# VHH binders against Protein Aster-A (GRAMD1A), part 18

Target 1, 172 residues: Protein Aster-A (GRAMD1A), of Homo sapiens (Human) (q96cp6r367to538)
Amino acid sequence: SGRLLINSVFHVGAERLQQMLFSDSPFLQGFLQQCKFTDVTLSPWSGDSKCHQRRVLTYTIPISNPLGPKSASVVETQTLFRRGPQAGGCVVDSEVLTQGIPYQDYFYTAHRYCILGLARNKARLRVSSEIRYRKQPWSLVKSLIEKNSWSGIEDYFHHLERELAKAEKLSL
Short names: E, the ipSAE of ESMFold2; O, the ipSAE of OpenDDE; V2, 0.75 times the mean of E and O plus 0.25 times the DockQ between their complexes.

## First folded at step 13 (VHH; framework vhh_7ubx_2)

Design r4 (from k4 with S54Y K97R E100D Y107H; at its last look DockQ between E and O 0.01; V2 from the best seeds 0.00; counts 0 for: pae O 8.1 > 2, placed apart)
Fold by OpenDDE, look of step 13:
Structure r4 (fold): chain B 172 residues (1-172), chain A 118 residues (1-118)
Amino acid sequence: as target 1 above (172 residues)
Amino acid sequence: QVQLVESGGGLVQPGGSLRLSCAASGFTFSDYEMTWVRQAPGKGPEWIATIYDYGDTMRDDSTKGRFTISRDNAKNTLYLQMTSLKPEDTALYYCARDWDYGSSYDHRGPGTQVTVSS
C-alpha cells in the first residue's frame, strides 16, 4: 500500500544530495521554510557506527483546515544507512509522528529515501511512503486518514522534487 | 439520511451559561468524531472543539476552559457546555460530522443561534 513519490535522477553527486537532504543544510532549511514548517529542530546524527546512525527532527506543520487546529507538532525519526564509499549513496528511513490531529494514535507515516550514486555528479533519488497503523480504524476513518495523509505526503515530496530540480540547475 | 439538529441556543447575558445539544440520526453516531463550529456575521466559520469516537477531545484555545464538548452515544447527542459567555461568542453554532483535515464537513445542521448581550 506504499507509494513511490520520487524516482528521479539529479545532476548532483550522491554525497552532496545526501548532505542537502540529511544535514542541517541551507537547502533543507529553505525547503522547510517554504513548507511553512516552524520550530524546526535537528538533532545530530548519532550511532554506533558511521554506517548506521539516527537523528530526530521536531517541527510544527500548518494544517490547512479552517475548522480545526491550525498546526500540528511532528516528531520525525530518521535512520541512516550509509553505503560504502565506493558505491556512494545512502538509505534513510523516516518515521513521522504527528500530534494534534484527528486519530493521531491510529497511525504514523513512514518514508524511505534511497540515494544511489550514478556518477560523480549524478545520483538517483527514490522516495517511497506508506501509512502505518498502530490501531485498526473502521473503514470510514481509515479512508479519511488515507485521503488526508496522502494529500500531504504527495504535496511535500512533489515540492521537494521541484526544489531539488531547481537546486540542480543552480549547481550547473 | 444523515441528520443533525442543533438546539439550546438563545439570548443570554454576559457571564451566563448555555448548553447546546445536537441530535444526530441516520448514521452510527458512536463511530464518528463530532465537531462544534460557529459563525458570526461577517466572519468565517470558527472551529470550537472536536470529540472523537474514542472519546478524546480537541479544543480551540480561545474557548478552552469556558466551553466543554461531550457526547452521549446512547442518546446520539453531542453537547457543548458554554460558560462565562462573552459578547464575542455571539454566533450561529453548528454541529458537524467528521472533520476531514482539510476543508470540509460531510454533514452539518442548520445551526442554533447564540446571542450574548446585556
Scores: ipSAE 0.017, ipTM 0.252, lowest interface PAE 8.1, mean pLDDT 89
Fold by ESMFold2, look of step 13:
Structure r4 (fold): chain B 172 residues (1-172), chain A 118 residues (1-118)
Amino acid sequence: as target 1 above (172 residues)
Amino acid sequence: QVQLVESGGGLVQPGGSLRLSCAASGFTFSDYEMTWVRQAPGKGPEWIATIYDYGDTMRDDSTKGRFTISRDNAKNTLYLQMTSLKPEDTALYYCARDWDYGSSYDHRGPGTQVTVSS
């Protein structure tokens, strides 16, 4: 269930990649600005330990809607896991709820980021995504939800992958 | 008990070829992604390639055109085909399960020495 969107090696270490993606970093700020996200807020990471933490992001995204609002509100909840205190990598599970779109009560999207340390200055990022349904829509509506959602998910993560590749070149 | 045993190393001249093997036991081999790593004397470990349980591979750019990872799930064996070997490839080569740099949570074998010199 789901699609693999990123499976790439970057010439940065696992801790640095985690900071780029999951802290309030200049990389993340710039990336979200390029995506035209506005009203961005990030809660602090909190939880039982550095091996299990959670944060919430809220932001406004542009949408293509000819007869309604041209933007939508998003709440993204991220949960970070580490295998233990000596793990180099981490897993972040993200759940994204979008408000102000048709059929918003029917579904949400889920994304799993897996960061694995390969070497001191190399890490692998895997990102996979799925659409999770709360209610079963009729087949035509489901097809519309999936087509629009996958198009947005693919654009977002392919753009992220390109920006990570650019950022690693600047670090050389 | 997870067991990984590498073989196929040795002394070879520059430009030569070797095929390394990693025999796995004590776990369901086909369920795990597997990794080749090398470590030269006095250097830190260097990731070479990973093969996923479903067969796709990922290789480090520096050896991508010369080294190929593969697996035979029926024989519980991981392979590394090496060609166009250079003196800089001299290292201890080992296979690992659950590789994560700097971590103590991986399972690895004792390694097989590859030495490339005239």
Scores: ipSAE 0.321, ipTM 0.718, lowest interface PAE 2.5, mean pLDDT 89
ESMFold2 (binder alone), look of step 13: mean pLDDT 81; pTM 0.817

Design r5 (from p1 with M58Y F99Y; at its last fold request DockQ between E and O 0.18; V2 from the best seeds 0.00; counts 0 for: pae E 11.7 > 2, placed apart)
Fold by ESMFold2, look of step 13:
Structure r5 (fold): chain B 172 residues (1-172), chain A 118 residues (1-118)
Amino acid sequence: as target 1 above (172 residues)
Amino acid sequence: QVQLVESGGGLVQPGGSLRLSCAASGFTFSDYEMTWVRQAPGKGPEWIATIYDSGDTYRDDSTKGRFTISRDNAKNTLYLQMTSLKPEDTALYYCARDYWEGSSYDYRGPGTQVTVSS
């Protein structure tokens, strides 16, 4: 049910890669603008320990809807984990709920970002995704959900991977 | 199936040394970051050290350089060399794949007991 979308090494340290993806960074702002996301709001990270924190993003995405609204509202909840206070890297699990689309109450998408520090200026990023069902749709509806969701997920993360590759070269 | 089996624990006097081993099977060992974790009686788990597929290591400052993590990818084996052992090092030591503090998605072995006492 899951798919691996990114498994790449970048010449960017784990701490900087985390900042690029999971703070309100110039990289993230630029990437979301390229994706045509609007109304972006990020809550602060909060939690009971430095190794386990949570935040919420809200934003508006464009959608292909020939007979209705051309955009949808998204709530993305991210949970950050670390191995320990001094371990290099982190994992961020995100859950993405989209409102204003067909069958929105049937499913949501989940994504795991795993950042592994390999050296001072070198890190691996793995991203995997899955579609999680709250209700079991009929087979034709499930096929529609799967097709549209995977198309969007793959486009988003393949684009992210390309933009990260560009950003690392600008640091040379 | 992912399987991790620790060995090398035992009873040792303060100041002594032990080398723990973790035999891994059911996955491509060389592709994964591996972690040693310990759990003392009545306490939560405590991260000790992680070794990356590159060979780079990260370890907890509380051991003050007494513990060294290493791996032999040809033998699918993870090691923890422990020296200058103290009574407070008494714990169940286990290895883990995909260990992230607070996460429930790691793979771990049953552990090997280390007891430091005279």
Scores: ipSAE 0.052, ipTM 0.435, lowest interface PAE 5.4, mean pLDDT 85
Fold by OpenDDE, fold request of step 18:
Structure r5 (fold): chain B 172 residues (1-172), chain A 118 residues (1-118)
Amino acid sequence: as target 1 above (172 residues)
Amino acid sequence: QVQLVESGGGLVQPGGSLRLSCAASGFTFSDYEMTWVRQAPGKGPEWIATIYDSGDTYRDDSTKGRFTISRDNAKNTLYLQMTSLKPEDTALYYCARDYWEGSSYDYRGPGTQVTVSS
């Protein structure tokens, strides 16, 4: 039930792209600021090996629903995989828990970032997203969750893609 | 919705051959690398092979001499040709999109059972 949000090739090496997206890089900092995220915290990557690591992000996001809260707290857990069947790159699985929103106990969102090295200075980024339900909602409630969640998810990743494209041009 | 449906499994004798198929729908098949994985009882998932959108293939050393991965984008179908099958090849075989070793966040079908036994 997932959706493909980004499927683009950038003239940036896989490692550089990984650094931009998954380290405390100027790119990420600027991007999150543009998204109006506040109170951003990033834990260090840690894990049982260099190929399998985990970190936690916490931040506050603005909410556009006029009938609800104006902001929400988010806990995002990211898991990094460096080893796999791909020629090069990494995968980051992200689970995003949002608190303070209607029906928060019913669902969370999951995202997979896939960076594939195609050449020294060329990599593909694929991002797919999914809404995962912890409880079975009524049809009307599910529709509301889907509508609100996908709107936010699509806006976020489309914005990310645009900013990556800008950064790519600056690197040339 | 992403859907993958595996077929072609069955019971075969050692040394036999099988050709597995995976019918894909709900996404642009030709834009994705596709993967075959298998899982034997009591074991974790085992990667077999991946074929990229470019047609390039990557295969596990233990099976690459016997198994061949291919795709038909016009039919949205992934294939696994298996030869010289061994009892240790007995497993549930999955077609997977976005597979990565150690991660369960991938799309796969219900699997097709392959049993190699005398």
Scores: ipSAE 0.082, ipTM 0.546, lowest interface PAE 3.7, mean pLDDT 90
ESMFold2 (binder alone), look of step 13: mean pLDDT 79; pTM 0.797
OpenDDE, look of step 13: ipSAE 0.027; ipTM 0.477
ESMFold2, fold request of step 18: ipSAE 0.000, 0.000, 0.005; ipTM 0.193, 0.215, 0.195
ESMFold2 (binder alone), fold request of step 18: mean pLDDT 81, 80, 80; pTM 0.820, 0.805, 0.806
OpenDDE, fold request of step 18: ipSAE 0.018, 0.018; ipTM 0.319, 0.300

Design r6 (from p1 with E101S S103Y S104T Y105F; at its last look DockQ between E and O 0.02; V2 from the best seeds 0.00; counts 0 for: pae E 16.7 > 2, placed apart)
Fold by OpenDDE, look of step 13:
Structure r6 (fold): chain B 172 residues (1-172), chain A 118 residues (1-118)
Amino acid sequence: as target 1 above (172 residues)
Amino acid sequence: QVQLVESGGGLVQPGGSLRLSCAASGFTFSDYEMTWVRQAPGKGPEWIATIYDSGDTMRDDSTKGRFTISRDNAKNTLYLQMTSLKPEDTALYYCARDFWSGYTFDYRGPGTQVTVSS
């Protein structure tokens, strides 16, 4: 079951918000640094049209679980769907593959970012997340995956929301 | 004013096919992304697919292989071709403008009922 993690209005235009989140922006760089992500690489957006593009992120994340590795490699694939010029905003689907963690072959996490322009300097951000299973795990294993994954996911996006709120204040 | 009117729903046996249509008016249809969503009794809205003004599409994995979204801008009409229908596809199907991942829509029609039953 998916979870809605962010559903907030920011006094930032849709395009600006998109730039902040989905370009190699100072905001994103700072945010990922705060998350203690290392070895961050961002491919450029590419695609057949400006309305449908993909990019790949790679980075290393710290693992707080006392069992197992202290860090993990992550490959995140993002797909951008731009809305038409009249509608404004965009949708970004993200698939996050984490390597080097227990049961890595069983699941990956998926996130959907929805940016809706409400006014020139006002946009709503909705972020939903889910855990997708490639294999059907034991109930106990599934519980472990869920527990560990949601803890990290929720912390990440709550932190993101806070940082966006800060940035919003600075832009006023 | 923005208006959306769905049609094409009905009763169909499992494995059958239906094509839904959505007639749009009150706005420049070609400039907007359009979305199909559905809602079964006791369940929340479920996103099916979105087609952008560019013609690009985004689709839910659960129906991706069976449902196809398309549009005819000249006719201001959105389509959903459904194949290999299953009982679990039974729902009220809505055409929506500015739908966001099953949580909200700015505009939608009254819906067309699709019932899959033997």
Scores: ipSAE 0.018, ipTM 0.341, lowest interface PAE 5.9, mean pLDDT 89
Fold by ESMFold2, look of step 13:
Order: C-alpha cells, then sequence, then structure tokens
Structure r6 (fold): chain B 172 residues (1-172), chain A 118 residues (1-118)
C-alpha cells in the first residue's frame, strides 16, 4: 500500500530544503509550473504552535481523459511538524483529494516528507506515499485506481527528485 | 565561542534608510547560512531574510523590495540594507547563524535597535 518514492541526500541545508518545498518559493513555483498546475493558491501556515502547523493548497491538474474533462481540481492539506534547531528538519504529511474524477469519494492519496539535517549544508529527504480508501471498490475498479494513481505519484516524485538535484547543483 | 554583534541601528524618520551590520567571530562564517530577525515590543521574533553560503537569499514577502540581505565573507560581516522605513519597522534587529537560531535564541547577537518615529 505504501511506497518509498524519494530517499536521497542533497547538499543543501535542512532549512533551505524545507523552504524550497514548503514555502511559496521560486523552486516550488517553477516546479508546479513544470507540472502544468494552474490556479494555484497556498494558504499561510497556521496552527496551535510553531512546531505543528497546517496549510491548504488548491490547484488544477491536467488529466489524460479522451472523453471527459482534461483537468481536475485538487485540494492538498499539509501538516508540518518541526524538529529542533540543532539537527534541523521537519515532517510534512500531505493528503491530496482530487475532485472531478471517477470514484473520487472512494480514495485519496497521502504522502509523508521527512527532512533530516545531516550537516550544515546536507540533508536527507524521504518521501513515501500511500493510497487510502474510504470505501472499498470492486476489484476491477481498485486495479484502475491503483494503476493510475501510482503512475501519477511516481512520475510526480521522480520529477521532483530530479529538480531538487538540479537546484542543488546550482548551489554548489 | 560563537559571537555575533550587530550595529548600525538608530532613530530614523519615516521614508529613511539604514544599513545594519553583523560582525561574526568564533566560527567559519563563509560556511553558514545567516539570518536577520526582528522583535518589536510585545511581539515574538519575526523572520526577515536568510542568505545561504551559496549566495541565494530568501525574504519575507512583507518587506520585499525594501530590505536587502547581503554578506562579505572576507570581512566576516552580514548586512541588511533597509529603505523606505515605516513606523511598523521599529524593532530590535538581530542576526543569527541560521534560520532557526533567530527563534531559539541560540547563536544570535544582542541586537541593534531601529526606531522609526513621527
Amino acid sequence: as target 1 above (172 residues)
Amino acid sequence: QVQLVESGGGLVQPGGSLRLSCAASGFTFSDYEMTWVRQAPGKGPEWIATIYDSGDTMRDDSTKGRFTISRDNAKNTLYLQMTSLKPEDTALYYCARDFWSGYTFDYRGPGTQVTVSS
């Protein structure tokens, strides 16, 4: 059910990596543009403490659909847990709801980003993903959901890893 | 023995400019990200900007275009150029040796006061 999509070390500090991925940064803006996401909005981070915050992203994604809409609306809720200052880093849990697709009420995807500072300008990023079912679909439908979802998730995170590697190179 | 000492604060009229400096010692300055943070009376610390050892910068949107962070690694000095100052910019300004030190009070200086009055 779960898959590890990224497990890589980058020569950027944990704080910078966190800002690249989880603020309204030039890196994030460029990456979402490359993915052809449109109508992007990001709420401010807010929450009960500085170590536990939440934000909501909304955006429109392209979908491959020969007979129906060519795009879908997405609501992504991110919850951030901060680590202490000595090691740096954070965990971000993301839940992604896609609206306007078949069986949208049956499932959503969940992603966990783990950033761990290894040194001043060195950090590890782990990303794992899961398809979570709210209703159990028939086996044929489940196979379709799994095939399309994992294809999209893998393409997205492999692309993200490549873009992070490019950004790291420019910083060296 | 990390030591950071800010200077360049003072009293300025609205619309004025000010250049803050942060002298660093006790560590290899060129290896570290450096951050400016401010704290107004009765408020918590507010991040302003970070400059990485690569030279890349990140700035808070509320002060973008008015405040510019820079560094001189040969002089072990961090700078904040402030322009178009407003009364809302009145605060204690301090530098820190990374993004999080501004919030944890580890590896930061005592600060320099900027007062924008009238």
Scores: ipSAE 0.000, ipTM 0.122, lowest interface PAE 16.7, mean pLDDT 81
ESMFold2 (binder alone), look of step 13: mean pLDDT 80; pTM 0.796

## First folded at step 14 (VHH)

Design s1 (from r5 with G102D S103T; framework vhh_7ubx_2; at its last look DockQ between E and O 0.22; V2 from the best seeds 0.00; counts 0 for: pae E 9.2 > 2, placed apart)
Fold by OpenDDE, look of step 14:
Structure s1 (fold): chain B 172 residues (1-172), chain A 118 residues (1-118)
Amino acid sequence: as target 1 above (172 residues)
Amino acid sequence: QVQLVESGGGLVQPGGSLRLSCAASGFTFSDYEMTWVRQAPGKGPEWIATIYDSGDTYRDDSTKGRFTISRDNAKNTLYLQMTSLKPEDTALYYCARDYWEDTSYDYRGPGTQVTVSS
């Protein structure tokens, strides 16, 4: 089951918000640093059209589980769907594969970012997440995966929302 | 529950005019941008126009001179005024919220049929 993690309106245009989140922007760089992500690489957006593009992110994340590894390698694939001409906004689907963690072969996480322009300088950001299973784990393992994954996911996006709110204030 | 219901479609001769309406309910209409999109048989969805919360409008070039999007927030209604209609304008016309061209939408009405024929 998926969870809606962000559903907020920001006083920035849809295009600006998209640039902040999905380009190699100072905002994104700073945010990832705050998250203690290391070895961050961003491929350029590529695709057959401007309306449908893909990129790959790789990075290392800290793991707080005392019984597990202290860090994990992550490969994140993002697919961008732009809105129609002049409308602004976009959808970004993200698939996040984490390696070096227990039961890594059982699941990955998926996120959908929706940026919707409400006005020239106002946009809504919606972010929903889900855990997708490649294999069906038994109940105890599933509970463990869910607990650990959602804790990290929720912290990440709550932090993102706070930082966007700060950035919004600075732009005013 | 979010609901969108289009009306005003019908059969019209080339050069004629129609005014489509979209009645919105179940959400704060005035806080959202709204979009008209159409789909002709055998073709994909085609974006027509979007109107922001601010009232600013953006329209596709192919219909920009003939179609006008507007809204009445007091009535929770979106409008599309169509003039100088052409046979190629024949399509099912939709009112949509959270519409992304070539992707998906969160909410859309069942559509109203517009047929332009002599």
Scores: ipSAE 0.020, ipTM 0.400, lowest interface PAE 5.2, mean pLDDT 90
Fold by ESMFold2, look of step 14:
Structure s1 (fold): chain B 172 residues (1-172), chain A 118 residues (1-118)
Amino acid sequence: as target 1 above (172 residues)
Amino acid sequence: QVQLVESGGGLVQPGGSLRLSCAASGFTFSDYEMTWVRQAPGKGPEWIATIYDSGDTYRDDSTKGRFTISRDNAKNTLYLQMTSLKPEDTALYYCARDYWEDTSYDYRGPGTQVTVSS
């Protein structure tokens, strides 16, 4: 479902890839810094089991607006589901709410990360994204929301894919 | 809607060969990795092999050399060539897109039965 932003195999095992993306890892810290995200906080993962956990991230992102605010506040809620104990890999669903942008109460974005272990040092990452509406905007407003949101989503995930490719070469 | 339909199973003597097919529809087949999985009675799903959109393949070591995964993107079809079949290969074989052991996250077919017996 949604738009497919990443569909790539990396020569990094599924557990390592999960750690790079979903812990407070040096990779994640460096990536967010490259994206110019500031005021980053990450809650601990919590839940009833290691197979089903949630965390919340908050951060400030830059936005392109010559006449208004240059940044926006974000709350991202991530829910992690592990595959079975033998398969190696996980799904992380994230919901991203952005404050300080036009029509902020109309929508949020949702992203699904799927990590599939293929071998000891090999995993696939798929990332799909979707814009979800809380209120139905008029067609012109919807077009604006989608243009701005997809621009940001595509930049973020294409950058992430490039940085993962660079990191796997340094780790191999 | 994503659909996967397997065929080619049946009863085979030990040492025999079979070729399984998986017909795919409802998505751009050539853009996805595809996987063969089997499930024997009383056991959980067992990954067999995966083939990427690039054509690269990865196989479980226990069946390596006997089972070969391939695809024909023009026909939207995934294949599993099985040789030197053993009674322990008896299982329901199914194909999956985006395989996950928890079926809540993948698309899979209903499977085709392979039975290896004398």
Scores: ipSAE 0.006, ipTM 0.213, lowest interface PAE 9.2, mean pLDDT 83
ESMFold2 (binder alone), look of step 14: mean pLDDT 79; pTM 0.794

Design s2 (from r5 with E101Y S103D Y107V; framework vhh_7ubx_2; at its last look DockQ between E and O 0.51; V2 from the best seeds 0.00; counts 0 for: pae E 11.0 > 2)
Fold by ESMFold2, look of step 14:
Structure s2 (fold): chain B 172 residues (1-172), chain A 118 residues (1-118)
Amino acid sequence: as target 1 above (172 residues)
Amino acid sequence: QVQLVESGGGLVQPGGSLRLSCAASGFTFSDYEMTWVRQAPGKGPEWIATIYDSGDTYRDDSTKGRFTISRDNAKNTLYLQMTSLKPEDTALYYCARDYWYGDSYDVRGPGTQVTVSS
C-alpha cells in the first residue's frame, strides 16, 4: 500500500536537511507559502529526549474541486526519532488528517521521512507514503479516495524534491 | 528474483579479522546503495555502514577504523572487512538494499553469524 515518493541524494548535510524540513526554517516557510498553505501553526518539538520528539502542525490547504469547498483544514502530527546522539540523520513519521473533504472519516495518510547522512555535506532523503483506512469503503469510493489522495501526495512531494534541488544549487 | 546471500562468518578470537561477502542477483547491483547491518542476540538491528553507487562510504562511529565496507560491481558483491574484533561484535550480520533502520529496507539477506569469543 505504500509508495516511494522521494529517494534522492542532496549535497546538503543531514543536520542542515533536517533543519530545513523539520525546524521553523526559511526553507519550510517558503515551501508552504508556494503550496498556498494558509493559517499555518507549528507547535514546538517536545519529548523526553532529543532522540524522540513530537510536534503538531495545523494548516489550511487549497483543493481543486469543481463542486464543493475550495479548501480543507489539516492536522499533521510528526514524531521524530534519531539513531543516537552522534548518529547522522533521523526518521520522521507523519500522520495527516484532513477535514472538509468527502469521506474524511474513512482515512488518513501517513508519511515516513528518512534522512541518512552520507558525508558532512551530503545526505539521502527517502520519503514514502500510505493511505490508512479507519472504515472500509466500497470499491468505487475507495478508488475516489485513492485517486484524489495520491494526486495530492505526489504533487506535494515532487514539488518538495524540486525545491530541495533548487536550494542545493544555490549553495554551489 | 532479487536475492542477497551473505558468507564469511564464523568463530574468531578477540583481535582477529574476518571478511564478509554479500552476493547479489536479480537486479542491477551498481544502481543501488548497499548496507551492512548487525543484530546481536536479544537486541534490535544496528546499522554498520552504507556504500552508495559512486563508491562513497559511511560508517557508524562505534566501528570506525575497524570495519570497512566495499563493493565490486563487476562481481555483484558487497564486502565488509572486519579487524580488531571484540566479543561485543558477536552478532548476525546481513546486507540490505535501501536500508534505513529497524525493518525499513527493500530486501535483505538471511545473514551470516559472527562469533567472537576468547
Scores: ipSAE 0.005, ipTM 0.204, lowest interface PAE 11.0, mean pLDDT 84
Fold by OpenDDE, look of step 14:
Structure s2 (fold): chain B 172 residues (1-172), chain A 118 residues (1-118)
Amino acid sequence: as target 1 above (172 residues)
Amino acid sequence: QVQLVESGGGLVQPGGSLRLSCAASGFTFSDYEMTWVRQAPGKGPEWIATIYDSGDTYRDDSTKGRFTISRDNAKNTLYLQMTSLKPEDTALYYCARDYWYGDSYDVRGPGTQVTVSS
C-alpha cells in the first residue's frame, strides 16, 4: 500500500523542475544538506537511450533512534523515463536500500516521481512511496518497519515540497 | 465502491471519429485528475491525456491534434473525443484515476475497445 506524498503544481517549467530534482543542482545540494545527508555521491545518468537512463546515489543519513546506530548508509538507484521532447515531463523511479538499520534485509523503499508539464513555466509534481518487502516479516516487526519508515519518508518529502515552494517564489 | 466504466468504443473506418465516455462513481469525481490510456496488443500502455481538477489538460504529442479530453463534473463523466482515427489507434482504451507512468494507477475501468480498420 503506497502513499501519495506530493501532488502539487509549481510555477516552474517541467524541464527546470526535472533539473532541480534530478541533476547535481544547487537546489538538490542545498536540500540534501538541510536533511543532514553526508557523503553524498551522484553518478551520472547513463543509458543507451535518452528516454531511459539510470543513476546511483549514495549517502549517509542520520538516524533518530535512541537504540541503535546514529547513521545509516544508503544506496539509491534511480531510473528515468523521459517522455518525448514535446510531451514535457518525466517519471523517475527510485529504489532506496538502507544499510545498518534493524531488519534491513526485510525491506526497501520505493518512490515514484512524476513531473508533468502544464505550461512553459508550470508543472505538476507527484510523488508516491511504498515499502517493499523482500520477505514477510513477523507482524510486530512489520509494524516497526512501517512506523519508522513512513515517519522518515513523509518528513523528507514534505520538506522537499516546502523547499520547492520556496524556490518557486524566488524564481518569480 | 469506487468504479470507472468506459463506453463508446467500436469499429470505425480510418478517418472516422469516436467519442469515448467514462462514467465515474463511488468518489467525488470533481476532486480528481483523470486520464485516458490505451493499450494495443503486444504493446505497453500508452498515455493519451490527463485533465486536472482545475480543468487544465495535458496531452501526448502523438494524438494531441486529433484527440481531446474533457469532463463533465455534473455528470461524473470523462470524455475522449477522437477524430481522424488511424489503424494505429486500435487499442483498448482505459480511463484511470491517479494514473502514473506505465501500468500504475489507483483505479481503472475495464476498458473499451476501439478498432480502426477499412
Scores: ipSAE 0.016, ipTM 0.378, lowest interface PAE 5.5, mean pLDDT 89
ESMFold2 (binder alone), look of step 14: mean pLDDT 79; pTM 0.791

